# Designs tried in a protein design chat: VHH binders against Phosphatidylinositol 4-kinase gamma 6 (PI4KG6). Part 18

Target 1, 302 residues: Phosphatidylinositol 4-kinase gamma 6 (PI4KG6), of Arabidopsis thaliana (Mouse-ear cress) (q8w4r8r158to459)
Amino acid sequence: GVEPIPVNGGLGGAYYFRDEKGQSVAIVKPTDEEPFAPNNPKGFVGKALGQPGLKPSVRVGETGFREVAAYLLDYDHFANVPPTALVKITHSVFNVNDGMDGNKSREKKKLVSSKIASFQKFVPHDFDASDHGTSSFPVASVHRIGILDIRILNTDRHGGNLLVKKLDDGGVGRFGQVELIPIDHGLCLPETLEDPYFEWIHWPQASIPFSEEELDYIQSLDPVKDCEMLRRELPMIREACLRVLVLCTVFLKEAAVFGLCLAEIGEMMTREFRAGEEEPSELEMLCIEAKRLTTEQDVLSP
Key: E = the ipSAE of ESMFold2; O = the ipSAE of OpenDDE; V2 = 0.75 times the mean of E and O plus 0.25 times the DockQ between their complexes.

## First folded at step 9 (VHH; framework vhh_gocatamig_d2)

Design v1 (from u2 with E31D D32N; at its last look DockQ between E and O 0.86; V2 from the best seeds 0.00; counts 0 for: pae E 2.3 > 2)
Fold by OpenDDE, look of step 9:
Structure v1 (fold): chain B 302 residues (1-302), chain A 122 residues (1-122)
Amino acid sequence: as target 1 above (302 residues)
Amino acid sequence: EVQLVESGGGLVQPGGSLTLSCAASGFTVSDNYLAWYRQAPGKKRELVAGIYSGGSTVYMDSVKGRFTISRDNAKNSVYLQMNSLRAEDTAVYYCAAGYSWTSLYYEGFDYWGQGTLVTVSS
């Protein structure tokens, strides 16, 4: 078979798997090669699996199933998330750092290691959203991605995680239609409310009101069913992550009914920095107030 | 310091029942991953049952329908109810605990008990 190629970019281990023609068909990310994981090939080691990772609310080794969760939650491919699965894969290309196998034997026998990894379909693209003017992106594409990001509280939605594919049907001089492909959902569904990072908040598209179709989609969302599905498909998922999903989904639904646009909703979820200190987001403040009211009711109800 | 202490092992006749207990200290059983392993004489240690942080369970095929893994968060303990015991269930049973879900897929739990012997004999 064609040898996989390690991805040079990013903080974690990732590999392009190729077909017989040498074309990339999948991206594989082993769980034990994540940032700070023991077998990270890029030197970002130092934590054990299950410990807090790049985000305190996302544990080392848990980015893989979060990527799968994002795909599973993208019903009917609404946001255009590539197919993603959790797999057990055996290959010699994977990284094993010295000291994990007590056997000092000098011969670098390319130990064929079996690893659990996220497996995502590779999507051919021309560039990412960080390299090109965002003003040309379709409003619907931005909204669909933003709706997903809000639901899953994506803490890492930057331009590099949005692939752009040019659609050739545009004759000479028409800003050709582009397709957006959201990727790298490893830092979504945190265990607690976290400061999200939504790069699209500042895009003009995000300030355009939701379409009727988008509102209908949001209205059709059922976070209870989402949780049931995720429990079934990803039994390792933590209940804390599912609580965040429910909260964010309900918040999205209520905000949409109220007539807020994508940017406004994203801003309400984002923490503000005042005088060098981080303040709770409006969403967090709402939660605090809700808790207060519930506690008061419990005290008054003997 | 994290400690796992198994109890409940003993001699039982074929068809009998036993409940194994594992009391955890220094480790929270809620929202983490737990498992029971067993090792028979001359055999490798094998996963018998596991419980995910969300409460989902996994069993080896030979014990499905007979064994039940559960946890009590208040007591910070994990249990293995064993029914319809067979001679082939004779082994030292070990409690294991870990922070990573991957522990249930490869033998990589963070903490292990000392084990409790279960003997099934007529």
Scores: ipSAE 0.829, ipTM 0.929, lowest interface PAE 0.5, mean pLDDT 93
Fold by ESMFold2, look of step 9:
Structure v1 (fold): chain B 302 residues (1-302), chain A 122 residues (1-122)
Amino acid sequence: as target 1 above (302 residues)
Amino acid sequence: EVQLVESGGGLVQPGGSLTLSCAASGFTVSDNYLAWYRQAPGKKRELVAGIYSGGSTVYMDSVKGRFTISRDNAKNSVYLQMNSLRAEDTAVYYCAAGYSWTSLYYEGFDYWGQGTLVTVSS
């Protein structure tokens, strides 16, 4: 029962859905209220759904299925992504800009329309990673989140997207013990290789070698099966997104076998700015060379 | 300028087959979203079949197993193969195209053809 509350922060439409006590139970983000989408409630309009956004590799109206993809790829809840689904949902709180102006709006009720939205379980938390120092975060938590971020080429892993929940340890008062929850995966799985944003890349935990359990998890990943699952569960997903997933997952698996740590892998995926120019990442350079070699062989062989 | 041109409609006997074509210009059918809709006299327009950018398809229940949507990226065209036609399939059929996956849910496609009439009669 109680009215959902619009979220004030951010550029897009988002809503806390609450229980009878007013406690948030879900976060809902309608596809047509994203930044620059037609029904954005914060004035950031001007594009149609399916057009390139400010990140052209992630189109307007396409962050919601990416949120679900991150959840579906998080096998065994390894990175602790909250449960997420795409839903069709009707509610009067959702914003509608189309077909109304100031004069016309005073004569008609605001439309109640069905929207497609991401629907994610709300996780109560104490703060986010941007609020405090990060050096005390559990190594395994940082590693597990980083492994996911690499697989999905996350372009938006800043401290504000890492929720921190304090844990009680059987009355022992284990000060500083925390649980991390990664959220806001709408800018993952870009349609091309792109410069990621991994705030954890310089955290001390990222330089520690993977544990045996983490290496076993990485070894078990199968990017072909990942794509088959995503095509079944999210048939709207673009093939370009799936190619990025395959490439990054294969890279992660090979780099982990070679003995690279999380930070080293992230550095190879990151572009550098040298001599006033942005340069392709080491991963991008490998892909460029591989394409060159295959086209040369194709031309010369037959 | 985007244009969608349907063809292939006509009169057919119950149990017969017909293939509708939709040629697109100014719009790339690969990597985007297309659908066939139909509207019978006195009824609301309804989704018949859709094809997602990755090639996955969706069908209304009454046509599953009888109709097949497909596309030919080289010819920039979308097709609806209709088999085992019934009198209730009589309608004007429209091709629709859009850049957003949400068009298949909102019936908010960016572009529509003029329609082609299919009549299934004894």
Scores: ipSAE 0.508, ipTM 0.801, lowest interface PAE 2.3, mean pLDDT 87
ESMFold2 (binder alone), look of step 9: mean pLDDT 81; pTM 0.827

Design v2 (from s7 with E106Y E107Y F109M Y111V; at its last look DockQ between E and O 0.79; V2 from the best seeds 0.00; counts 0 for: pae E 2.7 > 2, unsure alone 58.2 < 65, grease 27.8 > 24.2, SAP .755 > .668)
Fold by OpenDDE, look of step 9:
Structure v2 (fold): chain B 302 residues (1-302), chain A 122 residues (1-122)
Amino acid sequence: as target 1 above (302 residues)
Amino acid sequence: EVQLVESGGGLVQPGGSLTLSCAASGFTVSEDYLAWYRQAPGKKRELVAGIYSGGSTVYMDSVKGRFTISRDNAKNSVYLQMNSLRAEDTAVYYCAAGYSWTSLYYYGMDVWGQGTLVTVSS
């Protein structure tokens, strides 16, 4: 078979799996090769699986099922997330660092290791959103991706995680149409509210009001059903992650009804730095106030 | 100190019922993967039942429909209700915890109890 190719970019272990023609068909990310994981091939080691990772609210080794969750929540492929699954895969290409093999056996036999990994369909693309001007991106594409990012509280939506595909439609008039493909959702659905990173907040497209179609989509969202689905499909998902999903989805729905644009909603979810200190986001402040009101009601209720 | 302590084991007749309890200390059971294992004489230790942090459960085929794993967050405990017990269910039963399902896969369970003996005999 065709040997997988390690991905040089990023902080974690990733591999391109290729077909018989040598074309990439999938990206595989082993869970034990994540940033700070014991078998990270790029030297970013030092934490155990299950410990806080790049984000305090995302545990080492638990980015894989979050990538799958993002795909599952992207109903009808609305945001264009590539198909993603959690798999058990055995291959010699995977990295095993020294000292992790309890068996002192001297012979460098490339131990064929079985690993749990996220498996995502490779999507051919021309560049990522960090390499080119964003002004040409379709408003609908940006909105659809932004809606997903808000729902899942994506803490790592930067230009490198948005693939861009040029649409060569031979017709004279469609010069410049691109397709956006959102990838790398490993730092979404944190266990607690976290400061998100939404690069699209600064894009002009995000300040354009939602279309009627987009508003209808948002209105159709059901976070309770989302949670039921995720519990079924990803039994390892933490309830804390689901709470964040519910909160962010409800917030999105209310904000949309109120007439806020994507940028405004994203800004409300983003923490502010004043005088060198991090302050809670508007969303966090709303939660604090809600908690206060609930507690007061409980005290007043004999 | 992180500890698991099993209780509830004993002698029971075939067809009988028994509930095993496992009390956890030093960590919160609601955040971890919990499981019951058993080891019969001369056999390897085997997974009987597991419960994820979200509440989803898994069972070995031979105990499906007879055994139920549950947790009580308030008591920081995990339970194994065993119904319709058979002679082949005779074993030392162990409670175990894993900090993450991924850790469980690569390294096994992180914390083990001392075990409790269940004997099914007429």
Scores: ipSAE 0.620, ipTM 0.844, lowest interface PAE 0.8, mean pLDDT 92
Fold by ESMFold2, look of step 9:
Structure v2 (fold): chain B 302 residues (1-302), chain A 122 residues (1-122)
Amino acid sequence: as target 1 above (302 residues)
Amino acid sequence: EVQLVESGGGLVQPGGSLTLSCAASGFTVSEDYLAWYRQAPGKKRELVAGIYSGGSTVYMDSVKGRFTISRDNAKNSVYLQMNSLRAEDTAVYYCAAGYSWTSLYYYGMDVWGQGTLVTVSS
């Protein structure tokens, strides 16, 4: 096989692993090379593993299991998340910083690093959604990705992490021109109801009502089974992350039954900024009211 | 300031039972990986049982079915119920906590207790 190459973009350490012909087959992201992590190769150091990271409820060093969780939750490839696993891997290409919490060796090129990392299948693509207009994207693709983003309370869904692949072999009718591939799920499943970021909220597709197939999919979701599966497959996952998943999945199911579209649901989950202070989202306010009503219901019930 | 304190060790006959307790001070255990390790004389310290914050457990093969790890977040404590004890279980038992699973991989457990001796002998 061909020597892995570092990815120049992004805030963390990432590496293309390639096949014998030099074609990328995987993207590998070591957990100790994340933004703020001790071995970040791009100058974003200064925190210990387990401390609050780029998002306060996603700890440094813990984006890797989140990448895998997003893949595992994507039943039947509904949102088209690329296959992802958490792996142990050793390679001299991986970064070790001098004088960090680890080894103080000056002979970096002789040091071989063993890392735990997310390993995601590389998907060939033409551009990302930030590079091009979004109005022509298939409604179903936007809906399916948005449904996942809501379930996992994705705090980082921007156009740069939606890959676009043109479909050269003429597709069927009005839905066959591009394929969307969501990537970079490391900032999902925060430990609290944080402010999500859903760029698709403003896209015209998000205002279209869910299809019958999408409503059937949402109705079939079972957050108890989701948690059981994630505890089994990712035993390191924090209970707080699972509580967020349950809350967001229940909210999605109730909102869809009520007839809300993707954009309306996303807006209810988003905080607003006013007068130098961030206000709770409508979802957060509903949780506060539900707690109050549960207390009142207990008093009034036999 | 930050401490794990084991208790419940002692002398017990083969086939007997014992419950080890570990109380945390100066931090909370609710989101931690918690574990019991043991070290017999002349041997390396080894993992006996662990429990993730979500409740998933792991056990070394020789103790499966005999030992049970549990956590009580309200009491900030972790326990090891040891049944059907054997002479081979004689060791100093240590309670340990890891604040982050990734830190455990790279740097090991973050907090260690001082240990409690368990002797299985007639």
Scores: ipSAE 0.421, ipTM 0.747, lowest interface PAE 2.7, mean pLDDT 86
ESMFold2 (binder alone), look of step 9: mean pLDDT 77; pTM 0.788

Design v3 (from u2 with L104F; at its last look DockQ between E and O 0.73; V2 from the best seeds 0.68)
Fold by OpenDDE, look of step 9:
Structure v3 (fold): chain B 302 residues (1-302), chain A 122 residues (1-122)
Amino acid sequence: as target 1 above (302 residues)
Amino acid sequence: EVQLVESGGGLVQPGGSLTLSCAASGFTVSEDYLAWYRQAPGKKRELVAGIYSGGSTVYMDSVKGRFTISRDNAKNSVYLQMNSLRAEDTAVYYCAAGYSWTSFYYEGFDYWGQGTLVTVSS
């Protein structure tokens, strides 16, 4: 077969798998090669699997199933997340760092190691959203991606994680229609509320009101069913992650009914820095207040 | 310091039942991943049953329908109910605990008990 190619970009181990023609067909990310994981091929090591990773609320080795979760939650391919699955894969291309095999002596036979990895369909694209003017992006595409990001509390939605594909409409001069493909959902669904990173908050598209179709989609969302599905498909998922999903989904639904746009919702979820100190987001403040009210009721109703 | 202490092992006749217990200290069983392993004489250690942080369970094929893994959060303990025991179930059984779900695949649990012997013999 065609040898996989390591991805040079990013902090974790990733590999392009290719077909017989040499074209990339999939991206594979082993769980033990994530940032800070023991078998990271790029030198970002130092933590054990299950320890806090790049985000304190996302454990090392748990980015893979979060990528899958984002795909599973993208019903009808609404946000255009590529197909993603967890797989057991055996290949010699995967990285194993020297300190883990105690036996010094044996010849570096490239031990064909079996690893658990995320497997995502490779989508041909022209560039990412960081390289080009964002003003030309379709409003619907931005909204659909933003809706997903809010639901899953994506803490790493930057321009590099949005692939852009030019749609060859034969017309010469007009900035042709582009397709957006959201990728790299490894830092979504944290165990606790976290400061999200939504790059699209600053895009003009995010300030445009939701369409009727988008509002209908949001209204159709059922976080209880989402949790049931995720428990079934991803039995390793933590209940804390599911609580965050429920909270963010309910918040989105209420905000949409209230008439808030994508940017406004995103801003309410984002922490502010005042005088060099991080303050809770409006969403966090709402949660604190809700807890206070519930506690008061319990005291009053013995 | 995290400690896992197994109990409940012993001699049982074929078709009999045993319940193994694992008491954890310094580790919260309700938040992370737990498993039972066994090692028979001359064989490799193998995963018997596991329980995920969310409460989902996994079993090796040969014990499905006969063995049940459960946990008691209040007692900070994990159990293995073993029914319809067979001679091939004879092994030292180990309790394991870890912070990563990947431990079920890599046998990379963070903590291990000392083991309890189960002998199934007529």
Scores: ipSAE 0.789, ipTM 0.909, lowest interface PAE 0.6, mean pLDDT 93
Fold by ESMFold2, look of step 9:
Structure v3 (fold): chain B 302 residues (1-302), chain A 122 residues (1-122)
Amino acid sequence: as target 1 above (302 residues)
Amino acid sequence: EVQLVESGGGLVQPGGSLTLSCAASGFTVSEDYLAWYRQAPGKKRELVAGIYSGGSTVYMDSVKGRFTISRDNAKNSVYLQMNSLRAEDTAVYYCAAGYSWTSFYYEGFDYWGQGTLVTVSS
């Protein structure tokens, strides 16, 4: 094998692992090298593992199991999330920072601690969607990714985390087909119903009604079974994350039955920013009203 | 200041039972990670049982079916029910608490109790 190499992009530590021929086969992201984590190699330090991160409802050191959760929830590879697992890896390439102020003490560990990291299959690709026009994106690919993003309340779905792979099979030369591969799910499943970010809301594909196949997939989703699976496979996952998953999945199923398209559903889940302040989403307002009505009934019932 | 106070240790005959308690102060136990560790003389400290933030539990193989970890969020406490005790269970038992799930893999919990001695002897 060939020495793993650091990835230049992003705010956290990431490493390409390669085969004997030097080809990337996996990307590895250690939990203690996330933005703000103690061993972040890019200067974005300052918090302990378990403290609130850039998004307060996604704690430092908790993006790795979210990456795995997105993969596990992607039944039948419907959205095309690359295979992902949590692993324990020991390697000298991984970053270890000195103390915050140049600590004089040099305490050697008796045994080198392994790092816990997300380990995702590397998918060869040509570019990401931030460098690509939306007209070539298949409707089904956008819908399938959007369905996943809604279920997991993805707060970070931008063009930079949609990989584009050309499917050049000798068709019409100027209109090549592309495949989309969603990555970087570390900021999904926040601990509260927060403002998601769905770049696809404004894409023309998102305004097209769901296909029969997509409606069948949505109808088959079972958030209770999702939670049972995630508790079994990712026992560290917080219940608050699971409650968000249940709420968003139920909302998706009801909205799809009502006939809403992907864009309409996404719009109901996003907050509007007015006069320098955020306003709750339509979904948040529905939840606030439901909670108020439940509290009112409890008070009135002797 | 966070404190974890263990109690319930003592001398027990083989086959006996004992309940360890860990009361937390300055730390709210409701949504985070708790564990019991033990250390016998001349041995490394080892994880005995853990409870994740959502209530899922983990046990070392030698105590499965004999020990039970539980959490009482109202009393801000964690317990270890130890049944069918054996001589090899003799150790100082430590309560540990932390904010990160990674502590189970690094043995680097944020807070530790002073320990309570459990002796299993005829």
Scores: ipSAE 0.535, ipTM 0.802, lowest interface PAE 1.8, mean pLDDT 86
ESMFold2 (binder alone), look of step 9: mean pLDDT 79; pTM 0.798

Design v4 (from u2 with M60A S103A; at its last look DockQ between E and O 0.63; V2 from the best seeds 0.00; counts 0 for: pae E 2.1 > 2)
Fold by OpenDDE, look of step 9:
Structure v4 (fold): chain B 302 residues (1-302), chain A 122 residues (1-122)
Amino acid sequence: as target 1 above (302 residues)
Amino acid sequence: EVQLVESGGGLVQPGGSLTLSCAASGFTVSEDYLAWYRQAPGKKRELVAGIYSGGSTVYADSVKGRFTISRDNAKNSVYLQMNSLRAEDTAVYYCAAGYSWTALYYEGFDYWGQGTLVTVSS
């Protein structure tokens, strides 16, 4: 068969799997090769699986099922997340660092290791959103991706995680239609509220009001059903992550009804830095206030 | 220091029932992943049952429908209810705890108990 190719970019182990023609068809990310994981091939090691990772609220080895969760939550392919699954794969290309297998046996027998990994369909693209002017992106595409990012509290939505595909419409003069493909959802659904990173907040598209179709979509969202589905499909998912999903989804729904645009909602979820100190986001402040009110009610109720 | 202490093992007749308990200290059972393993004489240690942080469970095929893994968060304990016991269930049973869900797949648990002996004999 055609040998997989290691991906040079990023902090974790990733591999392009290719078809018989040599074309990439899938990206595979082993769980134990994530940033700071024991078998990271790029030297970013030092933590055990289950320990806090790049984000304190996302544990090492748990980025894979979050990738899958983002896909599962993207109903009807609304945000255009590529198909993603959690799989067990056995291949010699995967990395195993020295010292993890106590047996000093000298012969570098390419230990065919079986690993759990995220498996995502490779989508051909021309560039990512960091390389080109964002002003030409369709408003609907930006909104759909933003809606997902808000729901899952994506802490790593930067331009490099948005693939751009040019749609060859043969017509000369019209700003060529582009397709956006959101990828790399490994740092979504944190265990606690965290400062998100939404690159699209600064895009003019995000300040345009939601369309009727988008509002209807948001209204149709059911975080309870989302949680039930995720518990079924991803039994390893933590309840804390699901609580964040519920909170963010409810917040989105209420904000949309209130008439806020994507940028405004994103800003309310983002922490501010004042005088060199990090302050809670408006969303966090709302939660604090809600807790206070609930506690007061409990004290007043005999 | 994290400690796992098993109890409830003993001698039982075929068809009988036992409940194993594992009390955890220094580890929070409600937030992480737990499992029961067993090792019979001359055999490899094998997974019997596991429970995810969210409460979902997994069982070995040999015990499915007969054994039930559960947890009590208030007591910081995990249990294994064993019904319809068979001679082949004779083994030392171990409680295991870990911070990563991958422990249930790779048998890479962070902590292990000392084990409790279950003997099924007429």
Scores: ipSAE 0.785, ipTM 0.908, lowest interface PAE 0.6, mean pLDDT 92
Fold by ESMFold2, look of step 9:
Structure v4 (fold): chain B 302 residues (1-302), chain A 122 residues (1-122)
Amino acid sequence: as target 1 above (302 residues)
Amino acid sequence: EVQLVESGGGLVQPGGSLTLSCAASGFTVSEDYLAWYRQAPGKKRELVAGIYSGGSTVYADSVKGRFTISRDNAKNSVYLQMNSLRAEDTAVYYCAAGYSWTALYYEGFDYWGQGTLVTVSS
């Protein structure tokens, strides 16, 4: 392979890794180059790894394992998340800043030869959804991505992290169709219920009822097995993240059985902003009421 | 502010057992990351065992199957049970704690104890 190229966009350190023909094969994001992390190459420093980041419930240095979690949770490639892993990789292209804390900087400088990073397969694509009208997106693709976004309480699903690939491959099936590839899952699985961001919530596809295939997929989800798998594969993951996963997966399963469409589910998870104040989501209110009722049952039981 | 106090070190015969304790104050052992490191004379400090926030554990190859890291959330303490001790286990053992999972892959822990000496000799 040829020398990796730093990615210009975004607030964190990211690098395209290329094969010997110069084609991108992976995007690599070092844990210590995230926004606010000590080795951020774009000047957004000032915090230590493990401190609150851009989203308070997603700590600095913890987006990489979330990227992997989203991939691992995407059973049967249902949402089409690109293959992702945590890797230990050594390269001089990775950024190292002078430390703000002498002891911590000295320790990190001693380990500068290798970094822990997320490694995601690069998917060739034509553009992202921020530059594209929504009407061309397949209903099933929007539904499958939305199902994942709900399960992981994605706080960052905007058009810029939906890659669009045109399917012009010989005239079989529909011409001019697109394939959607969801990326950038580093702000999923927050440690508490936060306000998610689901750009698809107002898209026409989100108001169409789930198909039988989608309902079967949702019914097959098992949040207890999800947590067991994530503890095994990502032992660093915090239990608070797993509790959010369980809550959102149970909610999705119950809402789908009740007959709610993707948009309706997303609306119930989203906080309302009224009179300059942010109000809890309907999901948050349900959790508060459930805790209240459980407390009353415990008091009334022998 | 944060204090880690090791205890339980001492002289032990090869094949013996020893339990190290690390009492934490100003740090909650159940919510973050802890580890035991050791430094033998003339050698670099190395990871012995670590425990993730969720309770999963990791071990150096040289101690796997012989040492067990555990924690007691009620006592806010972490332990290292050392069995089948060998002369090569002679070292000063340090308790370390931090807020980042990455510290378990390289020496990036925020807080360190003063160390407790373990000597394994006939």
Scores: ipSAE 0.522, ipTM 0.808, lowest interface PAE 2.1, mean pLDDT 86
ESMFold2 (binder alone), look of step 9: mean pLDDT 78; pTM 0.792

